# VH-VL binders against Sensor protein CitS (citS), part 9

Target 1, 196 residues: Sensor protein CitS (citS), of Halalkalibacterium halodurans (q9rc53r339to534)
Amino acid sequence: AQTHEFSNKLNTISGFLQLGKIDEAVDFIQKERKIQQEWIHFFIERVNDPTVSAVLLGKISQAQELGIDVDIDPSSQLLTPLQERQQELLVTMIGNLLENAFDALLASGIENKKIYISFTDMGDDFIFEVEDNGPGIPPQLMESIFEEGFSTKEGTHRGFGLALVKKAVHELGGAIFLEEGELGGACFVLTIPKHE

## First folded at step 18 (VH-VL)

Design u2 (from r2 with light chain N35D)
Fold by ESMFold2 at other seeds, look of step 18:
Structure u2 (fold): chain C 196 residues (1-196), chain A 121 residues (1-121), chain B 113 residues (1-113)
Amino acid sequence: as target 1 above (196 residues)
Amino acid sequence: EVQLVQSGAEVKKPGESLRISCKGSGYTFRSYWMHWVRQATGQGLEWMGNIIPIFGKANFDEKFKNRVTITADKSTSTAYMELSSLRSEDTAVYYCARGRKYTGLYLFDYWGQGTTVTVSS
Amino acid sequence: EIVLTQSPATLSLSPGERATLSCKSSQSVLYGSNDKNYLTWYQQKPGQAPRLLIYWASTLESGVPSRFSGSGSGTDFTFTISSLEAEDAATYYCQQYYDTPPTFGQGTKVEIK
């Protein structure tokens, strides 16, 4: 199912071409390019860090291949320059939080998989939120999800990603919590001071 | 039921400070941004700033940055807004409002009843 | 910052009539990434706080009567009350939440004759 949506789009294009319907193929390609271009426009306007932009664009593309709908709050902004170590650790944190959401959603039985992201640098901290509409995290496990090697007894997942997030946020002097979200799944919120 | 209950009306003199409380109930207070919006007599609504209570981190509109302090007490589910160096043009009704998440951070789905503040000499 | 201009300033109609209110934005509030318009309509009765009626320009908030609706995209938005009731006498505000700071229109006062 991970590449199924992408393969279906390629099959549609190929079908139009095989039937000699060139204009229809072109129109379909242009529609798909519009979605990518809108995300690029968002990142040019709202995110001043090219590395963070590239990671988020890459994760959005990955989510599309997996059939997961990603939404970033339009008011999000990251215009404050990042220090080198902040940039390095932030991309690690964002990547691992999104991979955790992908894994939870792919293991679930829901059809309309969603991830919501917001971030702001308006105040003294960078603040990020990553929420999914997956199964969430049982209250009994909330304290242990950040431990190195954490996993449920079901499956073979090693669970190192959230431990890396915890380590990264602490190194930057910030905090991370699992909070209530609007989508009904897991909702991670984190804060990073702009200055150490 | 989500409810936001604000402190009562105040009459102030220029140069004084104002402190308004907003107690949230019926939802997980610490998880949602709390916003402050004011409405001067005969004028529209103006966003002043917000806070995310789990971190106690606040943001301010540039217009108010020098005069506004926003805090929250998670243990009492109460947010506070202070406005210093009051002027007569600060006469307004002050509202707290809860933001959403997925639907929008600046979508205000529940509002406090408002606190009327009059600044006069 | 994004300026919202509402018209008319006052609308005076009889019960049962259709009310149509306009909100124009100085910049587009259509988010191309999800095709949603980040525009909200509020109702404010005298002495009360605003009440959320409509978000994403056209989505009715839970518990809001179906006679209220919203439409439009980009920069031009319309709010409609299909059949006015006496309780609809209020000032109506549009608000954008596409960009910070969030901003409000000046309001349209709806009066029932």
Scores: ipSAE 0.866, ipTM 0.937, lowest interface PAE 0.6, mean pLDDT 90
Fold by ESMFold2, look of step 21:
Structure u2 (fold): chain C 196 residues (1-196), chain A 121 residues (1-121), chain B 113 residues (1-113)
Amino acid sequence: as target 1 above (196 residues)
Amino acid sequence: EVQLVQSGAEVKKPGESLRISCKGSGYTFRSYWMHWVRQATGQGLEWMGNIIPIFGKANFDEKFKNRVTITADKSTSTAYMELSSLRSEDTAVYYCARGRKYTGLYLFDYWGQGTTVTVSS
Amino acid sequence: EIVLTQSPATLSLSPGERATLSCKSSQSVLYGSNDKNYLTWYQQKPGQAPRLLIYWASTLESGVPSRFSGSGSGTDFTFTISSLEAEDAATYYCQQYYDTPPTFGQGTKVEIK
């Protein structure tokens, strides 16, 4: 999906150039760069960890290619240095939470697909939230979503993402819960102690 | 339907501590950040800190960090704010307020009725 | 820390008149990543808690009368009451929620003659 959407953007640029519409090609490139520049500015100001920044930026780009609108709360911050193991596991957790949200939204018939992210290190813990406006989690499945092999998506191998998140959170001494959100879909919140 | 109900007015002396409660109803209390904001007489509003009740984890504005404690009891849907080493400058109305999520963590959509605290010698 | 400056300090008008209030931010509160301004307006009547009227600078909160509106972007914002009613006598505050700590303007008191 990512390589297909990237190819579409290159094809659009090529099409403008082939038709001699140079101004339109430049405008398209500038618009794409402006959006990326705004996210880079956010991460430079709000997130000190380059690995976490890269993962989030990559997932935002992936979401855009999938037609999913991603918002990160502008007050979010991650300025406290991460220990090596915290960084490794946090990257895994963020990546899997976002992939879970992508899968739920893509499997739905919902238009105007949205994901909301927030995070803070203002207190003694790192706290993260990932919310989507998808179908949510039926009550019957709430305990099952963290078990290995669970999947509501068609496909035999994707059922371990949330299990990995729960294992990573537990290893860091934190917790994860499915909570009520504003968007009407799934809302995962997690906390990780800064110091063990 | 959402209601935030605070404890009653307090009169305090310098050096004492205060503790204000805020009970939330009509929504899933544990899921939303609860904030504390104060308003000194004849002045504007000032954010003090917040808490996410599902974890019981609190954050504080730098200027209150050493004097404020914020807690929550999920079972009673009640948040608490304690302010120690009171000074006359702490005379204010203290509010709890609920934050949203997607619309903004620091967008305060419901407020408690306020608790008037007077600190005088 | 983002400073919000409101003007005028006091506005005294007759019922039916249009009220216009200004809020200026020391830094932009326009979030370039989603093109939303993280600025809100509250109404505070004497002896009451603030009431949310407008968020994202121009979006009216549900249940708020349509005579209230907001506009502006970046650092300069305007709040308007199109036709003042007696019940609109209050102090109005802008607040930014773009960055921590969230901060409030000093307020504009609207009086009805």
Scores: ipSAE 0.858, ipTM 0.934, lowest interface PAE 0.6, mean pLDDT 90
Fold by ESMFold2, look of step 18:
Structure u2 (fold): chain C 196 residues (1-196), chain A 121 residues (1-121), chain B 113 residues (1-113)
Amino acid sequence: as target 1 above (196 residues)
Amino acid sequence: EVQLVQSGAEVKKPGESLRISCKGSGYTFRSYWMHWVRQATGQGLEWMGNIIPIFGKANFDEKFKNRVTITADKSTSTAYMELSSLRSEDTAVYYCARGRKYTGLYLFDYWGQGTTVTVSS
Amino acid sequence: EIVLTQSPATLSLSPGERATLSCKSSQSVLYGSNDKNYLTWYQQKPGQAPRLLIYWASTLESGVPSRFSGSGSGTDFTFTISSLEAEDAATYYCQQYYDTPPTFGQGTKVEIK
């Protein structure tokens, strides 16, 4: 998927150049570079863990390839050092929550796909939120989405890896819930104590 | 209709503690950060801290970290702010305010009516 | 901590006149990742709580009259009331929500007449 989208970007640049549209090619390249540099700047300032930064940056890039607009609240911060096990499990949890959001949005047919992320370490816990503007969780599934063996038999993509997320959160002494969000889709919030 | 209703005005002496309630209605109280902001005569508006009620986890501005306690009761949709070791400069109107999410965690779209607190010897 | 400085301190105008208020930030509040300015304008009438008017520097909150507007980017912001009405007598505050703690300007008091 990454090589396919990279090839499409190269073809776009090549097309502009072949048509003699040099300014358009330069503008396209500058826009792609600006987006990447702004996210790198954000992560250097706001996230003190290079592994978490790499996972988030990779998922943002993946979202762009999928036509999904990702926004991270600018006040987000993760400056408190993570213990090795916290880092391992947090990477797993973030990855699975974002993949779940991608799957839900791609299955939905919604044209203006959005994901909103926030996180903070200001208090005694790390607190994360991942929200999408997809279809949300059907009422009949809301109590079961975190259970081991949950599937998307009804055509939803919710639940892939959510049992794993809940197990990871539990191992770290935290909690995860599905809450109301501003975007109208699913909104997962989780907390992890900084100290065992 | 979102509504935030605070407890009534208080008169305090230096060294006492202050406890203000803020009851939220017309929205899912547990899902949104509740913030506390005060407005002292001549000092303007000052953020004190917040809480996310689903977890009961609070954050505080460093200036208040040793004096402020923020809690929430999900069952009554009520947040509480406690400020200890009061001084005359704590005389202010204290507001609770709801934060948004996508639009901004620290964007305050609804405010309580305010609680006037006077600290005098 | 980001400091917001508002000017003028007071502004006394007649109904129908244009009010222009300034807010200057000590640091940029432009979020390069989404090109939004995380700056808000509130109205506070005497004895009342602040009311959200404008967010993202220029986006009008639902239910706010169109005579209110905001502009600017980075560190310099302007709030305008295109044609003052009597009920617009209030103190207006800018607030940044780009970084913690959120901070407010000291206010501009708009007086009618």
Scores: ipSAE 0.860, ipTM 0.936, lowest interface PAE 0.6, mean pLDDT 90
Fold by ESMFold2 at other seeds, look of step 20:
Structure u2 (fold): chain C 196 residues (1-196), chain A 121 residues (1-121), chain B 113 residues (1-113)
Amino acid sequence: as target 1 above (196 residues)
Amino acid sequence: EVQLVQSGAEVKKPGESLRISCKGSGYTFRSYWMHWVRQATGQGLEWMGNIIPIFGKANFDEKFKNRVTITADKSTSTAYMELSSLRSEDTAVYYCARGRKYTGLYLFDYWGQGTTVTVSS
Amino acid sequence: EIVLTQSPATLSLSPGERATLSCKSSQSVLYGSNDKNYLTWYQQKPGQAPRLLIYWASTLESGVPSRFSGSGSGTDFTFTISSLEAEDAATYYCQQYYDTPPTFGQGTKVEIK
């Protein structure tokens, strides 16, 4: 459910206030601010591109409102400057991969929703992974998930996100695959050459 | 059962190169980063680099980048590490190790048995 | 690069005794975004590869006996063997996986008298 964790946090604050525990309410709010500051610090240190940083931070905030726990591997880095077209397409790819993970998790009914992200620019390529602990993708659908207009049997809308990701990664000379992950759901891995 | 099996011990002279293999079984080889770590006699462990086999893309610690090449053959589930311009201080046991994902990219949960390399004049 | 310093260098104990090993990090390995410490403990017996025992500073790897434990946070970490057994004679390494390159402590050798 949308904003279930947000509602729980508001109820907690309201409960403290109704019990006259003002200091406890303030402490709770300050702890939530600390989590946001830790993510901002991570992106300042690990991601030199402000547009990519803003998109990732925005998606993390969205995940929190949706009750989805996002982990980014602490060793992740994106310090190499992006060309303008790389930046535009990378934002599109990351945003769509995360939105697809959100959709899968929200539809799944899984109680402990998780997304894991890693990325590196240590070598000649930018390499990204996005994994969730959702239902995964059935083997019979593996070839279909990147087709324009693909939708699940339960869905009422055709999906365009993964088709856009495949098109974007192809334009940049890279590749994307669905691989085995540790969390038991979908695990997308992609690579983009730094120089064309 | 996850297993990493490395090629046998090698004796080399300074200036030569070596190539060590690491065959992974019991898991989806292409999906997980494979790392290389060495241990000189009586010394600690030192990370050298890694590879993600699905793409064949490797990363290297800066101190080795001019001498090390890391590759993978998905069809045989085998990773390779080559070290050129060998010196006596390259005498060590070389390990391959599998990384995880969610629990940590640099968390090494399974290790090869090690390959002893001796570089002597 | 994060430097890990282990102490003592060697620990010689009798069976049944408690072994306590220290690992100190030159920088915090506590990831504030998820409150996990990215520190691992390995056991290495002579002629063998390292064996993963503990990750996230205190989480036991599957199949590791409960007499092994880890604690600590930030820069100061402790590894404990609650009742030493003969098979526990080995060198123990801490390793951080918070930042690249991953780095290891120099090891603590545990000997059985």
Scores: ipSAE 0.868, ipTM 0.936, lowest interface PAE 0.6, mean pLDDT 90

Design u4 (from r2 with light chain S33T)
Fold by ESMFold2, fold request of step 23:
Structure u4 (fold): chain C 196 residues (1-196), chain A 121 residues (1-121), chain B 113 residues (1-113)
Amino acid sequence: as target 1 above (196 residues)
Amino acid sequence: EVQLVQSGAEVKKPGESLRISCKGSGYTFRSYWMHWVRQATGQGLEWMGNIIPIFGKANFDEKFKNRVTITADKSTSTAYMELSSLRSEDTAVYYCARGRKYTGLYLFDYWGQGTTVTVSS
Amino acid sequence: EIVLTQSPATLSLSPGERATLSCKSSQSVLYGTNNKNYLTWYQQKPGQAPRLLIYWASTLESGVPSRFSGSGSGTDFTFTISSLEAEDAATYYCQQYYDTPPTFGQGTKVEIK
């Protein structure tokens, strides 16, 4: 499933070449490279930590394979050096928040799946927002979604991801909340002090 | 209906401080960044800083570092901006403005009516 | 920081005429990841706060009359009022929100003759 978009792109290129449409094949290849280069340019300019950059770029690539459109606010920045523990826990938090959004969107049946991300380090804290246009979370469940084992997904997988995010945030002295967003789905906002 | 209502005009002397309030209504105040933008007479608009009220965490433009404080009171849906060590060039109309999210954090869709501040000896 | 330069400084026109305003950015505000231009147009009448008219360079804000439009990409942007009405007398500002700090043009004053 994850490689279907890649296979479709290769088939398109092959089709152009088999039909003798060389210019069309070249244009298609250049378009695909341009989008990847634009994300790389963003991370080089806006995110100084190579580990966080790699995780976000990997999640963006994963989203593309899943048919999910990811936007990062162009004003986002993470230029302040991270302590080793901050880096480790930020990767965990970002990864789990995005996986939660992927799961919610894939289960929703919505046609135009979207995720919006923003982050800043302009002030005394690192602040992150992750929003999707999925079904959202009823207000009655707001505190329960962070409890270990909470899940609306039945099966062998239990809901440990959001509990881990809450523990990671609290270890770093920060906070996380579910807030109103513009896309109509879940909107998680978190803050982490730069210094304890 | 989203409304941002600011405190009234002020006349100040150099060296004093000002504190302007901005009360938001008609939306979930705590969830959206509130920005402060000023406009000096005969000059353009200048962003000063913002705050996300759910955390009470603020950011500031480098030009105002150490002179500006931005706070918010979620219970009254009110943001505050304080500018200290005032100078004549701080004479301006000061606005609060609400940012969006997906459409853009620095897209200002609703503005307060403005607070005219005059700094003169 | 990104500098926005507007022209002309003042535009004096009669009701029903077309107004065309320019905004030039010192750096591109085209976000290549989504192909959106992070440029906004505001209207400010005397003694009033700015009013959002257009975002993403060409998208009209809800409740804004269709006689207002925006176009352009990268560094060069145009704002148009297709048929001026008396109430359109105002100063118009472009603003970029691609990078921090957000910055504004110096304004174009539109006067009705």
Scores: ipSAE 0.873, ipTM 0.941, lowest interface PAE 0.6, mean pLDDT 90
Fold by ESMFold2, look of step 22:
Structure u4 (fold): chain C 196 residues (1-196), chain A 121 residues (1-121), chain B 113 residues (1-113)
Amino acid sequence: as target 1 above (196 residues)
Amino acid sequence: EVQLVQSGAEVKKPGESLRISCKGSGYTFRSYWMHWVRQATGQGLEWMGNIIPIFGKANFDEKFKNRVTITADKSTSTAYMELSSLRSEDTAVYYCARGRKYTGLYLFDYWGQGTTVTVSS
Amino acid sequence: EIVLTQSPATLSLSPGERATLSCKSSQSVLYGTNNKNYLTWYQQKPGQAPRLLIYWASTLESGVPSRFSGSGSGTDFTFTISSLEAEDAATYYCQQYYDTPPTFGQGTKVEIK
């Protein structure tokens, strides 16, 4: 109900069935389940933390309902065990960064909405990147985007999300920056030390 | 135009250390992973490690992690790779290469000209 | 660690001929979540750094001549030069970027007769 994409998928299945195209309906359903299975397979192999996996899977599902294509770099991994506080704050940071990207993309006129995510624990830090192909953040706003209550879209919870991210990352001894990406929108990068 | 310019060729003895610089220009140096890849004479390419300059955080192939140090200086847009305890097998051309993001972190779209290092006893 | 095996080791052809190079991966580099193959082709001329030609197995990098192409999926990949030119004499490498560490094939040397 949030977007037309879910309803369109149901209508497509119904249309195949109403036209007597049972094989086509089955194929369509199997393709949708295969994509979900591929994401589950990715998280089982690449992300040891079940809470982080659940949050990312939930956000990917939400993005699909909103007509947003999400890519996670296939080389991403989060296999190092998270401390309880790291897990709690990482979930908050990831959730808010993705909600920020959703809001920016939905408010835009951009046709092919995309979000790119990467993360690694290969070194001494956990490093995350979240990029969208939305309108980006104007240079004059870059210093203020982390301030409490900031929002370019009034009437949403958006104004608190980036402030919470900055607070969370600093509590964990890390850092967050807005950097250049290749999709043309916002690109947030953050790092969190594994040990303090 | 994106350019990666490396320091010049070196001749080393076994047991010595080597340090190569890679200066990036024509793009936002701090935002993209910089990778190090080496190539023994007439042979294939081997990834050694990388760094994300905004944080100064590096990763290494297990083969090299005890001998290699990778750093970056954002203010000069220069990455450095140091390899210690050199062996004759370390004779190679060493490249820096820029990774992308959406198209792939380990997709190397621009390369330095290479630094020839000869380790000879 | 994903091993890439290229064949032939050397390919000697005349100008205007079609060059076909193979790259085989020890495991699939097809990412099921987006259906992209994380395989790249580079050209390396003597004394020069590698040059990116193809990414996602079949997508040409900007500024690369259309005579170059890539195809294949999963574990089997092909790189083609449709009409060989003298400037194409080089060694060509495939590289996977699906998993860490990224790894390269051993190369195929293309020589002009």
Scores: ipSAE 0.868, ipTM 0.937, lowest interface PAE 0.6, mean pLDDT 90
Fold by ESMFold2 at other seeds, look of step 18:
Structure u4 (fold): chain C 196 residues (1-196), chain A 121 residues (1-121), chain B 113 residues (1-113)
Amino acid sequence: as target 1 above (196 residues)
Amino acid sequence: EVQLVQSGAEVKKPGESLRISCKGSGYTFRSYWMHWVRQATGQGLEWMGNIIPIFGKANFDEKFKNRVTITADKSTSTAYMELSSLRSEDTAVYYCARGRKYTGLYLFDYWGQGTTVTVSS
Amino acid sequence: EIVLTQSPATLSLSPGERATLSCKSSQSVLYGTNNKNYLTWYQQKPGQAPRLLIYWASTLESGVPSRFSGSGSGTDFTFTISSLEAEDAATYYCQQYYDTPPTFGQGTKVEIK
C-alpha cells in the first residue's frame, strides 16, 4: 500500500513537470517530505509497535492521496507491547475502520474531508476512537453495519469490513460502539483488554 | 447548555477517603472523557485522571494511581472520583472537567463548580 | 512532563490598559503534522472554576469577547487583553494538551487598580 501511494505521488510530480510547473513540483516534494517526517517522528515517539506504525502511516499517506485530512490526537500513545494475535487483529481493525471512513467521505459531497483518530494505552485497556466528518450512520442502520455483506453500494459487493472489526474486537474480549463525535460523522470507539 | 454539577464540600481526617460526584447534562455524557483536576491551596492545577463512560475505563496519573478510583454511571450521567488514604496535602478544590475530541482530548471546555475538601486532624 | 512557566506572577493595571501575559513551555507544543499549538488559556475568577478562553494558542472559544487574544508558537506564548474591563480581574492559566499528563502554568493574577 505504501509503494502504491508513493507511485501516485510520483505521478503528481510528473504531472507538474510535464506541464512545465517546476516551482509547483518542488513545493509539492518539500511539503510531502515535511509532513512524512513529522508523522515518522510521531510514530517513533508514540507507537512502539512497528507493524501498527507502518499500517497507520500507510493509511495516512493513502488519505492524503484521496484529499482526506487525517489528525491523530497528539496525546495518543501505544507503547505497551502487543501480543502477536493482538497485533494481527488490531491491524485488521484499524485498516477496516479507516477504509470505512474513506468510503463514506468519498461517497459524500463534503469538501473538507476529515478523519480524527485517538488512542491510548494508559490504563488497563487499549482504547481507540476513529471519527469522520461525513454523513454519519442513521440509527436504523446501526446494527446492520456490523453484519456480513452490509453495504450501501449497489451490486454484488460484499461489505465485510465492519463485520471483521466486530469479530476481531470480540475475539480480543473487547467492545465497539458508535458514539457521538465532534466532527458530526461516524465515531467508532473500541476497547481491548491488555490481558486476557 | 452543558453543565457539570459536583457534590458539596467535605471535611475529612487523615486516613479517610473522599468520594465526589459530577453530574453532566446538556450533552451526550457517555461519549466524552471526563477528567478530574485539583487545585491545592498555594499550588496550581493538577490533572488526576479521567474516564470514558461508555466503557467505564479509567486512566490515572502515576502520582495517584494507587489511591484514586474513577467510575461513571451512564444511566445517571454521573462520574465519581474516590481518593483514599487522605493526607493533609490532599486539601484542595477538586474539579471535574469535560474533554473534547477533535479539538483535543485534554482540552477542558466545561468545568464543574468545584468541591472543596479539607483534610485536617 | 512538560513544564509551563508564566510571567509575571501579578499584573496590576488600570481599566482600559492592555494586559500582556507570557507562558513559556519546557518543550515545544507545536504539532508538526497539523501545525497547531496545543496550548490553551483559562480565566479563573475568585471562587469560580476555570473558564476556557483560547485553544490552539490563538483560537477564541465561542462566546469569549474579542478583547482576549493569544499568539506565539512552539515554546513561547502570549495572552493579551486589549482593553481591560473590571470583570477581567482574575487569574489566567496556560495549559498544554500536547502530551500526558496535561499540565498548567502557575498562573498570572491580573488585578484592576
Scores: ipSAE 0.870, ipTM 0.938, lowest interface PAE 0.6, mean pLDDT 90
Fold by ESMFold2 at other seeds, fold request of step 23:
Structure u4 (fold): chain C 196 residues (1-196), chain A 121 residues (1-121), chain B 113 residues (1-113)
Amino acid sequence: as target 1 above (196 residues)
Amino acid sequence: EVQLVQSGAEVKKPGESLRISCKGSGYTFRSYWMHWVRQATGQGLEWMGNIIPIFGKANFDEKFKNRVTITADKSTSTAYMELSSLRSEDTAVYYCARGRKYTGLYLFDYWGQGTTVTVSS
Amino acid sequence: EIVLTQSPATLSLSPGERATLSCKSSQSVLYGTNNKNYLTWYQQKPGQAPRLLIYWASTLESGVPSRFSGSGSGTDFTFTISSLEAEDAATYYCQQYYDTPPTFGQGTKVEIK
């Protein structure tokens, strides 16, 4: 998954060229460069930690390959320096929340797949929200989704990622909840105290 | 139907504190940011801060952060804003407003009716 | 913080006329990652709370009459009422939600002659 997204984009470009669709290949390259520049501008302005920025950029690229539209609320900010352990665990939490959203969306029949992310450090806590427009999580399963090894009804990835998220957030003294969102799918919200 | 109902008008003296309530109904109160915005007579609107009720964690505009406290009670679906060390310049109508998520955290789709606060000697 | 400047301060028109209001931002509110402008328009009638009319500069909120519209991008935005009705007498505010703190214009008061 490291440079995997880059290789997939090269395959797409190659495919257009092999089919003789030169204008489509050029448009794809130009669009990817502009979008990448805009995301880099966002992260330089809004996110102090280069590791968190790199992980999010990688996930955004991965989402694009999967046909998933990712938005980060423009008011998001993460300017407070992260302790080394906070950085490690935030990367783990964000990565796993996004992978679960990818899996849920890819298993769905939804055409316009969307993920929405927001985060802030304005107050005493770091607060993150990750929402998708997938099928959501049935109320009967809400107690179970954070258990190690949990899986959904059928045909989905086992739930190790959410168990890791719960452990990570609790190690940092925070909390995570599944809440209502605007997109109609799953909406995870979490908080991490800035100071131990 | 989403409704935000605020506490009634208040008259205060300089140096006192005010406390305004905002009760939300018709939606999942705990899941959405609640914002506070004020409007002095004949003036524009000014954001003061917000809270995410599921965590009870609040944020404040820099110009208010030493005077404003924002809390929420999930069990009664009520948010509270307290402003201390009142001045005559704090005379305004105070609104609570619900933020969205995907379309924007600071997009205010429902507003309380407003609470008129007069600060005078 | 981002400053929004509205003009004119007051607009006095007859029913059926077209109202055009301007909002200018000190910084771009166009989010290049999704090409949306994070600019809203609110209506505030006397004695009432603001009402959301338009978000993303040009998208009508559900339940808002189609005579209201918004346009523009970056730093320059326009709000239009195509055929003014008596109940449209109000003050109209633009607001940016691109950056914190969110900020509002000073308003344009629309009066019916």
Scores: ipSAE 0.871, ipTM 0.940, lowest interface PAE 0.6, mean pLDDT 90

